# Ledger of designs, part 21: miniprotein binders against q5uxb8

Target 1, 222 residues: q5uxb8
Amino acid sequence: MPDAVRRCPEDGFFEGDTCPVCDGAGTHILDGARRRQLSKFVSGALRHFPEDAGIEVDKAGWTGFDALRVAVERQYDWADAAALAGVIATDPKGRFERTGVGNEAGITTAGGRVRAAYGHSVDVTLDGTDDPVPATLYHGTAPRNVDSIREAGLKPMSRQTVHLSESAAAAREVGRRHAADPVVFVVDATAMQSDDRRIVKRGTETYTTDRVSPVYLSLLEK
Short names: E, the ipSAE of ESMFold2; O, the ipSAE of OpenDDE; V2, 0.75 times the mean of E and O plus 0.25 times the DockQ between their complexes.

## First folded at step 15 (miniprotein)

Design L7 (at its last look DockQ between E and O 0.42; V2 from the best seeds 0.63)
Fold by ESMFold2, look of step 15:
Structure L7 (fold): chain B 222 residues (1-222), chain A 81 residues (1-81)
Amino acid sequence: as target 1 above (222 residues)
Amino acid sequence: SKRIKELEELLKELAEELGLPEPELDIIVVTENGKTKVYVFVEIDGWEIAWAVGSSVEEARRRAAEEALRYLEEELKELEK
């Protein structure tokens, strides 16, 4: 199960028992079970069934935070603005993006817009962000995939985009979800961007692109 | 039911063959305009691999399991065994 969500009055939402900034206890917002349940409803609504959830998404996938709040309150009698803001702010998979509130997204329980960062089946065209892209990105995978990736590159398979990590450590951890001894590919993001390949930051640690040709890939030495 | 249990066991076995954690299912019941729909999501380590909708939990679970099997079978084919 995911950790509970709590709220620090100074530093915003966090998971676990203590605020990572001030080490205070904060106030309880959601237990792990409800956090998971709400996250799945919000993810599903933004990705797959906005109309059934009672919201509208625009062509870039955005809906109003306050409209989404109304939808979650209708769906679950225990849900409120703080629960919704907390799920969005603490998501461990970078599932959500929130804009229109400046750097207050981890704190405010009102205003702005929200979208799923990836995974849509509805007709949307995700716009990029202005955030800089590191010169080097990483992809962690099972050793059994190495030959296929060397030959064909990274492709989205059943997902809409290829996901890349900001660091080798993050990529290795993702790879460990798939194999006991994962391998990491190094991605030359500078070269990709020089060739007009688009890379976009999603959430806090993840970047997306549509494909990585083999020319941009090399194996990271362990 | 027995059929759904068989599908879910096959999912577990195929994920294990691929070196993947056991798939997890989440069920979301949505009611809008007096209509009830059931959404089922299948995830591996928090990553959605399949989803489906149905008019009942049984129907949606079965459909989602079938979609997850297609996903895992496609992943297996891509590995050049």
Scores: ipSAE 0.717, ipTM 0.898, lowest interface PAE 1.1, mean pLDDT 84
Fold by OpenDDE base, look of step 15:
Structure L7 (fold): chain B 222 residues (1-222), chain A 81 residues (1-81)
Amino acid sequence: as target 1 above (222 residues)
Amino acid sequence: SKRIKELEELLKELAEELGLPEPELDIIVVTENGKTKVYVFVEIDGWEIAWAVGSSVEEARRRAAEEALRYLEEELKELEK
C-alpha cells in the first residue's frame, strides 16, 4: 500500500509524513488506499479507456487537467482537484506527465495537461524528448531480484520499457512497493549512450530504455 | 468462481517459479450511460503485465488472469532457452 499524500503549502504535494523540503507536516490529502485507487483509475483512463472515463486524449495522449478532474469527481465522490493533483505529483513510477502549469506543477490544482508517460493501449504517439540524460541513473528493486539482474540485466517486466530513476532515493521509493528493504542498482547511463543505447526521459524523474545489460549495472552498497 | 480462483492461484505459482513478486490485482468499476464495465489490472513488481475488461468482476478477473498467465508463460519459455 502506498503512503498517504500530503500537501505542503509552500512546497507542494509529497508522500509520507514530512515534507522533504521543509520538514513540515503539511495537510492530509489522501490515504494510501484512495491514492492507489485514484492512481489506477487515472492511469487506466489515460492508457486504456478514455472514452469510458469520460475524457478525450489527443494524438500525443494529452488530456486537460480540468477535464480529467471532472472525470475523477464523477468516478469517486471523495476525489477532488487536490487529490488528482496530488496523485499525479507524487507518483513514484512516473506514470504521469503534467505540463502547462509552470513550476507550480506540484501545487496547482487547475489548468495544464496530463498524459500517461507509458503503457498505452490506445493509439498515441509519444515523442522523444531532448532532455539531457544524467550520467548516472538508478533502478530500485527487491533483493530477491539481484541475482537475476546481475545475470540477465534489467529487462521489461512487460513488453514495455525499463524504467530508471534519476536519484537513488527515487529508486528506493519505487523499490519499496515491492520490498521492505529495496536495493538500488546504479546504471552507467554514459556508457550506455556511448554504446548507442537509447535512454529517454519520460515522466517526472523517470527515464526509459529497452534493456540494461549487466555490464552497465552495479549494486549500490548500503 | 472456482475457475477464477484456480487461475489466480496458478498465476501466483508461476510468478513464484519465475522468482517474481506476487501479482497484484486492481479492480476498477466504471459506470457510464447505464452500462457497467469492469477493468482488472495485473501488476508484478509495479509493472502492468496484463489487463482486461468485462461486464462483470468475474469476467474481467478471469480474462485478466488468462492474459497474465500467457505473459508469464512466455517469460518462462524464454528463460528455458
Scores: ipSAE 0.688, ipTM 0.895, lowest interface PAE 0.6, mean pLDDT 86
ESMFold2 (binder alone), look of step 15: mean pLDDT 83; pTM 0.784

## First folded at step 17 (miniprotein)

Design L10 (at its last look DockQ between E and O 0.36; V2 from the best seeds 0.63)
Fold by ESMFold2, look of step 17:
Structure L10 (fold): chain B 222 residues (1-222), chain A 80 residues (1-80)
Amino acid sequence: as target 1 above (222 residues)
Amino acid sequence: SEEEKRIKELEELLKELAEELGLPEPELDIIVVNGKVYVFVEIDDWEIAWAVGSSVEEARRRAAEEALRKLLEELKELEK
């Protein structure tokens, strides 16, 4: 079950019991069950059934935040602008992107545009972002996959793209979903970009690329 | 019912195949939107499959079958 979503008046939305910036308790917005339910409706509406949800998405996948708010309020009588903003701002799967609100994306409950970062079945063309790419990214996996990855690299399989984590901790958590004792690969993103490989930020902690050659990979031994 | 038992067998096969591939346990979610039932099957941040139907049984069956098909394709790709 996902953590509850809370709101810090100064620092914006966060998950868990205390604000990671100021250590305050904030205000309760959604329990984990409702967070899961709302995030599934929002991701489905943006990816698969915008018309049934009562929204329109443009060619790049965007819809207005305020239009989406109306749709979620229609769908669930317990949902409101804060619930929607919180689900978008705290999504642990990097499913959502929000623009048009400047540096207030993690705080504001109005304005701007929203889209799913990946997973569309409707006809959209996603553009990359100009957000900086960290020098180092990470990939978590089961120990049984290590030899194949060292030999052939990271391939997207049926996910369209390879997904990389911003931190070793995030990658280890992903790996723990695959195995009790996960392994983390370190990805030399600087070398990839110097070799003209495209890496794009999706959501807050996820980056995508088409593949990672073994030359860019090393094991996080410790 | 026999139908419910059949659907649960499909969902168990899906769990077993994911484990064979070294993937986390699949999660299923069901929502009703505009009178239609939507079912989603996800592993971690990967939405393997989804389906829509006029009933929970129909949508669950279709989603599980599509998820199995995709994971079997994944296994086939790995063996090459």
Scores: ipSAE 0.718, ipTM 0.895, lowest interface PAE 0.9, mean pLDDT 85
Fold by OpenDDE base, look of step 17:
Structure L10 (fold): chain B 222 residues (1-222), chain A 80 residues (1-80)
Amino acid sequence: as target 1 above (222 residues)
Amino acid sequence: SEEEKRIKELEELLKELAEELGLPEPELDIIVVNGKVYVFVEIDDWEIAWAVGSSVEEARRRAAEEALRKLLEELKELEK
């Protein structure tokens, strides 16, 4: 169960019991259960069933915050603008994008537009501001890691994220840091994204993700 | 009911497959929207599949089947 959503009057929405900025208690917005429920509805509405939810999504996936608020309030008698704003602001997977509002500390509970950042089944074209993820990415590692990766996939080690490379050559270079003769895994980034797995560009040839399941991995033959 | 048994079987298979693949246990969320039942299948907070039905049973079944299909298809592609 996710943590509760709270709001600090000075620092904005946060998850957990205390404001990560000032250590204040803030105001309770949603418990974990309602947070999960509302998040699921909102993500579903934006990705899959806007009509059933009672919203309209434009070609770029955007809906008005106020329109979404109305839909949320109709769906759940306990939900309001603060709940919606809180869910959007605290989503750990970056499922939502919101515009037309200030920074986190200054975010109002009204106004702007909202969209899902990924995972749509409805026909939308996300703005080109997001660097497109190549269909195929690569991961360089030591040969000794092959069996583990085949079994458990790619998991963050000392880092919080798994690093993927745009090319096999780049992946090999990364792998050379760990072994003289590195191996390269091929990552089906398209399949990952189709399964709502987020991949983010972090450099010219570097992408990051939380993990890569074995189902998306194959060993590149030399 | 036989339907419920089948649903549980599918959900168990999904769990087993996820485990075999080294994935966290799948989680299912059920919501009702505009009189329709929506079921979402997530693994590690990532949506793997979803389905809609006229009943909870139908939606659960469809969601489980879709999730299984997706994971199995990816597995099959790797085994080629």
Scores: ipSAE 0.714, ipTM 0.896, lowest interface PAE 0.6, mean pLDDT 86
ESMFold2 (binder alone), look of step 17: mean pLDDT 81; pTM 0.768

Design L11 (at its last look DockQ between E and O 0.40; V2 from the best seeds 0.64)
Fold by ESMFold2, look of step 17:
Structure L11 (fold): chain B 222 residues (1-222), chain A 80 residues (1-80)
Amino acid sequence: as target 1 above (222 residues)
Amino acid sequence: SEEEKRIKELEELLKELAEEFGLPEPELDIIVVNGRVYVFVEIDGWEIAWAVGSSVEEARRRAAEEALRKLEEELKELEK
């Protein structure tokens, strides 16, 4: 189960019980079940069935945030602009990108454009980004996956890319949804880039790459 | 029903195949949009397959079949 989404008036949306910036409780936006449900509708609408969802997606995959808000409100009577903004801002898998609102993407509940960062079955051409990549990235997983990852590295399933988190906390939250005692891998992004491996920022806290060789992985110290 | 039995068999096979990869148990999500049923199959939070159908049973079956196909191709590629 994903964590609930809450909102800090100064720092924006966050998951869990306390704002990671100010330690305040904020206000409740979504429980975990509704967060998951809304995430599935939004990602599906952007990737697979925009017409059924009542939105239009342009050549690059974008739709208006406000148009998407109308679609989610039509789909779920409990959904609103804050719920949509919160799901987008807190997504642990970098599923969504938002532009046209400057530095307010994690805070504002209106304006701008939104797209799925990957996974489209509709005909779009995504542009990449060359945003700065942190020296260290993280991947959270269930303990039972550790041996296979240490041996084979991180590889995407089918056609999807490997997703890495900007912080250990974000990576642990990904792992907690599937295991009570998750494990976090530390990814040496500097070494990967020195070896000409491309890492691309997708959304707020998520980065993508095509694979991570075991030589770049270590377990986060307990 | 016989269809529910088939769907359960597909879902069990999918679970077994994911375990062979060392992956967590697949999760299915079901939503209804504009009168159609969409089913998503995720492993470790990543969507590996999806399907649409006119009923929950049909969409579940199609999604499980597609997920199996994709995982079987990944296993074949890895063994090479």
Scores: ipSAE 0.731, ipTM 0.896, lowest interface PAE 0.9, mean pLDDT 84
Fold by OpenDDE base, look of step 17:
Structure L11 (fold): chain B 222 residues (1-222), chain A 80 residues (1-80)
Amino acid sequence: as target 1 above (222 residues)
Amino acid sequence: SEEEKRIKELEELLKELAEEFGLPEPELDIIVVNGRVYVFVEIDGWEIAWAVGSSVEEARRRAAEEALRKLEEELKELEK
């Protein structure tokens, strides 16, 4: 179960019991169960069933925050603008994008637009702010890691994210940091994205993701 | 019911398949929207499949089938 959503009057929405900025208790917005429920509805509405949810999504995937609020309030009698804003602001997977709201602590619970950042089944063209992820990415590692990766996939080690390379050559270069004869895994980025797995470009030839399941991995044969 | 048995079988197969691939256990979320039942299948917090039905049973079945299909397709592509 996810942590509760709370709001600090000074620092805005946060998950958990204490404000990560000032250590204050804040105001309770949603418990974990309702947070999960509302998040599922909102993500579904934006990705899959805007009509059933009672919202309209434009070609770029955007809907008005107020329109979404109305849909949320219709769906759940316990949901309000603060709940919606809180879910959007605290989503750990970056499922949502919101614009038209100030960057100030305590984002207003009204106004702006919202969209899902990825995972759509509806026909949307996300604005090119997200560099397209290649269909295939690569990961370079030491041969000694092959069995572990086949079993458990790619997991963050010292870093909080898994780093993927745009080319096999780049991946080998990364791998050379760990072994004289690195191995390269091929990552099915298309499949990952189709399965709502987020991959983010973090440089000219580097992409990051939280993890890569073995189902998306194959060893590149030399 | 036979339908419930089938659903349980599918969900178990989904679990087994996830385990085989070293994935966390799939999670199912069910919501009702505009009189229709939506079921979402997630693994490690990521949505892998979803379905809609007129009943919980139908939606669960469809979601499990879709999830299995996706995972199996991914397997086939890797074996290629």
Scores: ipSAE 0.704, ipTM 0.887, lowest interface PAE 0.6, mean pLDDT 85
ESMFold2 (binder alone), look of step 17: mean pLDDT 80; pTM 0.751

Design L12 (at its last look DockQ between E and O 0.39; V2 from the best seeds 0.64)
Fold by ESMFold2, look of step 17:
Structure L12 (fold): chain B 222 residues (1-222), chain A 80 residues (1-80)
Amino acid sequence: as target 1 above (222 residues)
Amino acid sequence: SEEEKRIKELEELLKELAEELGLPEPELDIIVVNGKVYVFVEIDGWEIAWAVGSSVEEARRRAAEEALRKLEEELEYLEK
């Protein structure tokens, strides 16, 4: 089960028992089961079934936070604005983006717009990132995958998107989740962007793209 | 029921295939929205498949079948 979501009145939403900023307990917002349930409804509504959920998404995938709040309150009698804001703010997979509230996104329970960051089955075009993309990115993998990746490139496979790391060290660490002696591919992100391939920063050191052609890949030699 | 037994077999096959690929055990979630049943299949928090149906059995079956198709495609990719 995911951790509970709690709220610090000064520092915003967090998961687990204590606020990472002030070490206070905050107030309880959602247990793990409800957090998971609400996350599935919100991500599903934004990605797959906005009409059934009672919301509309625009061409870039955005809907109003307050409209989404009404939809979640209709869906679950225990859900409210704080529950919605908390799920969005604490999502461990970067599933959601929120804009139009400045640096208050981790705190405010009203206003702005929300979209799924990836995984849409509805017709949207995700744009609007201003974050710079490093010239070189990295992908760590199990040795058994090397030949397939060299031939066909990186594909989402059992994931919804291709994940790239900011450094070789980070990529190697990710690769260790799958193999004791991981292999790292070097990704020519500059060339990809020059060819109009979309790469988006999803967290502190993580970037995503829909695929990486073999022409942009090379092995990092040990 | 025989349909429930069939669905359980699909879900078990899904678990076995994920294990063969070195992936964590798939997790299924079920929600009802606007009178329709939605089922999501996730591995390590990533949604690999979803389906909708008019019943829990229909949605579960469809989601398991789509998840199997995705993982079988991945296995073929790795073995080619």
Scores: ipSAE 0.749, ipTM 0.919, lowest interface PAE 0.7, mean pLDDT 87
Fold by OpenDDE base, look of step 17:
Structure L12 (fold): chain B 222 residues (1-222), chain A 80 residues (1-80)
Amino acid sequence: as target 1 above (222 residues)
Amino acid sequence: SEEEKRIKELEELLKELAEELGLPEPELDIIVVNGKVYVFVEIDGWEIAWAVGSSVEEARRRAAEEALRKLEEELEYLEK
């Protein structure tokens, strides 16, 4: 079960029992069970069934926070604006994006827009203001790693994340750090995102993800 | 019921297949929205599959089948 959601009056929403900033107890917002339940509903509403949830999602995937709040309150008698705001603010997988509000410490329980960051089954085009993930990414590695990658995919090694490159050339350059003649894997980023796998841009040509299953990988032929 | 048995079989197969792939155990969430049952299958917090049905049994079955399909595709890829 996920940790409870609490709110520090000074530092905003947080997970667990104590504010990670000031060590205060904060105010209880949701227990773990309700957090999970609400998160699932909200993510589903934004990704899969906006009509059934009673919301409208625009072409970029956005809905109004207030509209979503109304839907949440209709769905669960225990849910309110604070619950919704808390779930959005504390989601560990970055499933949600919210605009029109201040920073985390200053986030109000009203206003702005919300969307799912990825994993949609509804027809949405995520705004170019969010660094769109290319349909295809690349991973450079040493030839000796090919068999392992084919078997187990790309997993974080010493790092917490797998690093992907925007181009084959960039991937080769990364690979050259490990071997004189690097190999490049092609990553089906579109398929990954369709399967609710998060890929985040971390640099001009670098993207990160937790793991890449072999199903998304192919070896780039030289 | 035979339907419930089938669902349990599918969910067990899903678990076994996830294990075979070295993945964490799948988690299922069930919610009712506007009179429809939605079932979500997640592995390590990532949604693998979802389905909607008119009943819990139907939705669970469909979700399990969809999740199995996706994991089987991954297994087939590994076996090539």
Scores: ipSAE 0.698, ipTM 0.886, lowest interface PAE 0.6, mean pLDDT 85
ESMFold2 (binder alone), look of step 17: mean pLDDT 82; pTM 0.774

Design L13 (at its last look DockQ between E and O 0.30; V2 from the best seeds 0.64)
Fold by OpenDDE base, look of step 17:
Structure L13 (fold): chain B 222 residues (1-222), chain A 80 residues (1-80)
Amino acid sequence: as target 1 above (222 residues)
Amino acid sequence: SEEEKRIKELEELLKELAEELGLPEPELDIIVVNGKVYVFVEIDGWEIAWARGSDVEEARRRAAEEALRKLEEELKELEK
């Protein structure tokens, strides 16, 4: 169960019991159960069933925050603008994008637009800052890691994220930091994204993700 | 009911397949929207499948089937 959503009057929405900025208690917005429930509804509405939810999503995946609020309030009698704003602001998987609102403590509970960042089944084209992820990515590592990766996949180590390369050559270069003769895993990025797994471009040839399951991995033959 | 048994079988198969693939146990969420039941299947917080139905049983069944299909397809690709 996710942590509760709270709001600090000075620092904005946060998850947990204490404000990560000022250590204040803040105001209770949603318990973990309602947070999860509302998040699922909102993500579903934006990704899969806008019509059933009572919203319209444009070609870029955007809906108005106020329109979404109305839908949320119709769906759950306990939900309001603060609940919606809180869920959006505290989502740990980056499922949502919101524009037209203030920063940090200034995030209002009204206005702007919202969309899902990924995982759509509705026909949308995410334009803007979303760099397209190649269909195939690569991960370079030491040969000694092959069995572990086949079993457990790629997990974050010291970097908090898994780093993927745009090319096999780049991956080998990364791998050479760990072994003289690195191996390269091929990552099915298309399949990952189709399964709502987020991959983010972080550099010219570098992409990051939280984890890569073995189901998306194959060893590149030399 | 036979339908419930089938659903449980599918969900168990889904769990077993996830385990075989070294994945965390799948989680199912159920919501009702505009009179339709929606079921979402997540692994490690990531949605892998979803389905809608007229009732919970139908939605659960469809979601489990879809999730299984996806994981099986991925497994097959790995075996090539």
Scores: ipSAE 0.731, ipTM 0.900, lowest interface PAE 0.6, mean pLDDT 86
Fold by ESMFold2, look of step 17:
Structure L13 (fold): chain B 222 residues (1-222), chain A 80 residues (1-80)
Amino acid sequence: as target 1 above (222 residues)
Amino acid sequence: SEEEKRIKELEELLKELAEELGLPEPELDIIVVNGKVYVFVEIDGWEIAWARGSDVEEARRRAAEEALRKLEEELKELEK
């Protein structure tokens, strides 16, 4: 179960018991169950069934925040603008992007546009983001996967997106979840971005992309 | 019902296949939108499959079948 969503009047939405900026308790917005339920509806509507949800997405995947709010309020009688803004602002998997509100995306409950960051089944072309992306990223994996990755590249397989690490050390740590002696691929993120491949920061050391062609990959030596 | 038994068998097979791949247990979420039922299958918070149906049993069955198809393809890609 995800944490509840709360709202700090000064610092915006957060998950858990206390605001990470001011340590205040804030105001309760959603319990974990409703947070999960609303997140599923919003991500589904943006990715798969905008028509059934009563919204339209453009070629880049965007819809108006206010239009999405209306759809959310129609779907759940307990949902409102704060619930929607909170789910978007606190999503632990970076499922949503919001623009057109400057630095207010974690605070404002009106305006701007929203899209799913990945996972679309509708035909969209996602653009890049303003977040800085390191020139080089890394992917840690089990040794048995090396030949497949060299031939076909990194693919999300049955998951929505490919995960990349900011450092070789972080990539090895991720790879240890699957093997005692992980192998690390080096990813030429600069070349990917020059070829209009989208890479998005999802946390302090984590980035995502839809796939990495073999041309951008090499094995980390030594 | 017989359909419920079939769905539970599919969901159990899905759990077994995820375990064989070394993945966390799949989680299913169900919502109703515009009179249609949507089911989502997630592993570690990542959506691997979804389906729509006119009722819960249909949507669950379709989602489980799609999730199985994707994980079986992943297993085949890992076999040498």
Scores: ipSAE 0.761, ipTM 0.912, lowest interface PAE 0.8, mean pLDDT 86
ESMFold2 (binder alone), look of step 17: mean pLDDT 82; pTM 0.784

Design L8 (at its last look DockQ between E and O 0.26; V2 from the best seeds 0.00; counts 0 for: pTM O .552 < .8, other shape alone 6.434 > 2.5)
Fold by OpenDDE base, look of step 17:
Structure L8 (fold): chain B 222 residues (1-222), chain A 80 residues (1-80)
Amino acid sequence: as target 1 above (222 residues)
Amino acid sequence: SEEEKRIKELEELLKELAEELGLPEPELDIIVVNGKVYVYVEIDGWEIAWAVGSSVEEARRRAAEEALRKLEEELKELEE
């Protein structure tokens, strides 16, 4: 269960019991259970079922904060703008992007736009970022997929993009969702970029690309 | 709430069926949105959600089985 969300009047939203800046208690916003629940709903609304959630998402994945707030309040009687803002501000996986508001310490509980940073099933085209891409990225998968990947590379399936991990450990963790003993492919991101293949950082430890040709892939030796 | 209870029961059933079918243990979550039961699955570090029915009560087992089927399909597809 995630930590509770609290708000320091001076330092903004934080997770846990104590403000990491001033050591104050802050004001309680959400317990861990509601935080998880709300985060799940918001991420789903932005990624997978905006219509059912009662929001509109533009081609870049954006919705209005206020529109999302209304959807949240309709879904949960305990949720409000502060809850939504808190979930967005404290998300450990970088699932959300918010614009049109102040910095972290001065973020308001109203206004601006929100989108999911990655993981969409709805048709969106996310803006590129200027975040540096590591020379090497990784992809975790099941052993049974090795031959297919060697032949055809990595292709997007239910998602619009291929997801790559920043570390072998992260990739292995991803792969564990598919098999007990996952394999990790090493991706030559430098070569891809040199060949004008775009790789974009999304969220924490995650990078996305349209496709990875086998020429850029090698199996990580254990 | 009664809804939360029903959701929890479905989650438990999903876990049991997943184990029975020998599927990997993904993180599963269930939510009701606009009268639809959605199943959330984290795959490849990403959360995917799909509707499996109109209510937990009316289609508990069928929804769970369908969710598992979809999960299996998604896992296979993402691995290809």
Scores: ipSAE 0.254, ipTM 0.619, lowest interface PAE 1.3, mean pLDDT 79
Fold by ESMFold2, look of step 17:
Structure L8 (fold): chain B 222 residues (1-222), chain A 80 residues (1-80)
Amino acid sequence: as target 1 above (222 residues)
Amino acid sequence: SEEEKRIKELEELLKELAEELGLPEPELDIIVVNGKVYVYVEIDGWEIAWAVGSSVEEARRRAAEEALRKLEEELKELEE
């Protein structure tokens, strides 16, 4: 079960029991069950069924935050602007992007635009971002996958998108969840960006891309 | 019902295939939107398949079948 979402008046939305900035308790916004439910509806509406949800997405995948708020309020009688903003701001998988509100994205319950960051079945073209990307990124995997990855590159497979780690240590830690002795690939992110490949930061140490051709990959020997 | 038995068999196969691939157990979620039933299949919070139907049974079956197809393709690629 995901953690509850709470709100600090000064610092915005957070998950768990205490604000990471001020250590205050904040106010309760959503329990974990409703957080999960609302996240599923919002991501589905943005990715797959905007018309059925009663919203419009543009060619880059954007819809107005306030229009999306109206849609969630129609869908769930318990949902409101704070619930929507909280789900977007605290999403652990980087499913959502919000623009047009400057540094207020983790705080404001009105204004701006929202889109799904990945996973669309509707025809959209996602613009790249200006966020800096490290020259080198990493991917941890089970040893049994090495030959396939060397031949075909990294593909999203069952996870909708390829995720990359900021450091070899982070990649190794993620890989240990799947294998006792994980293997780490080194990703030449500079070369990918020089070839107009889109790489986007999704969390403090996680980046996503749609695929990584073998020419950008090498093994980190262990 | 016979349809419910078939759906449960599909969901068990999906669980077995995910385990064979070393993946966490799949989770199914159901949402009704504008009179249509949407079903998602997720692994570790990542959506791997979805489907729509006019009933919960139809959407569940379609989503499980699509998820199986995708995971079977993934297994085939790993074994080659």
Scores: ipSAE 0.681, ipTM 0.883, lowest interface PAE 1.1, mean pLDDT 85
ESMFold2 (binder alone), look of step 17: mean pLDDT 82; pTM 0.774

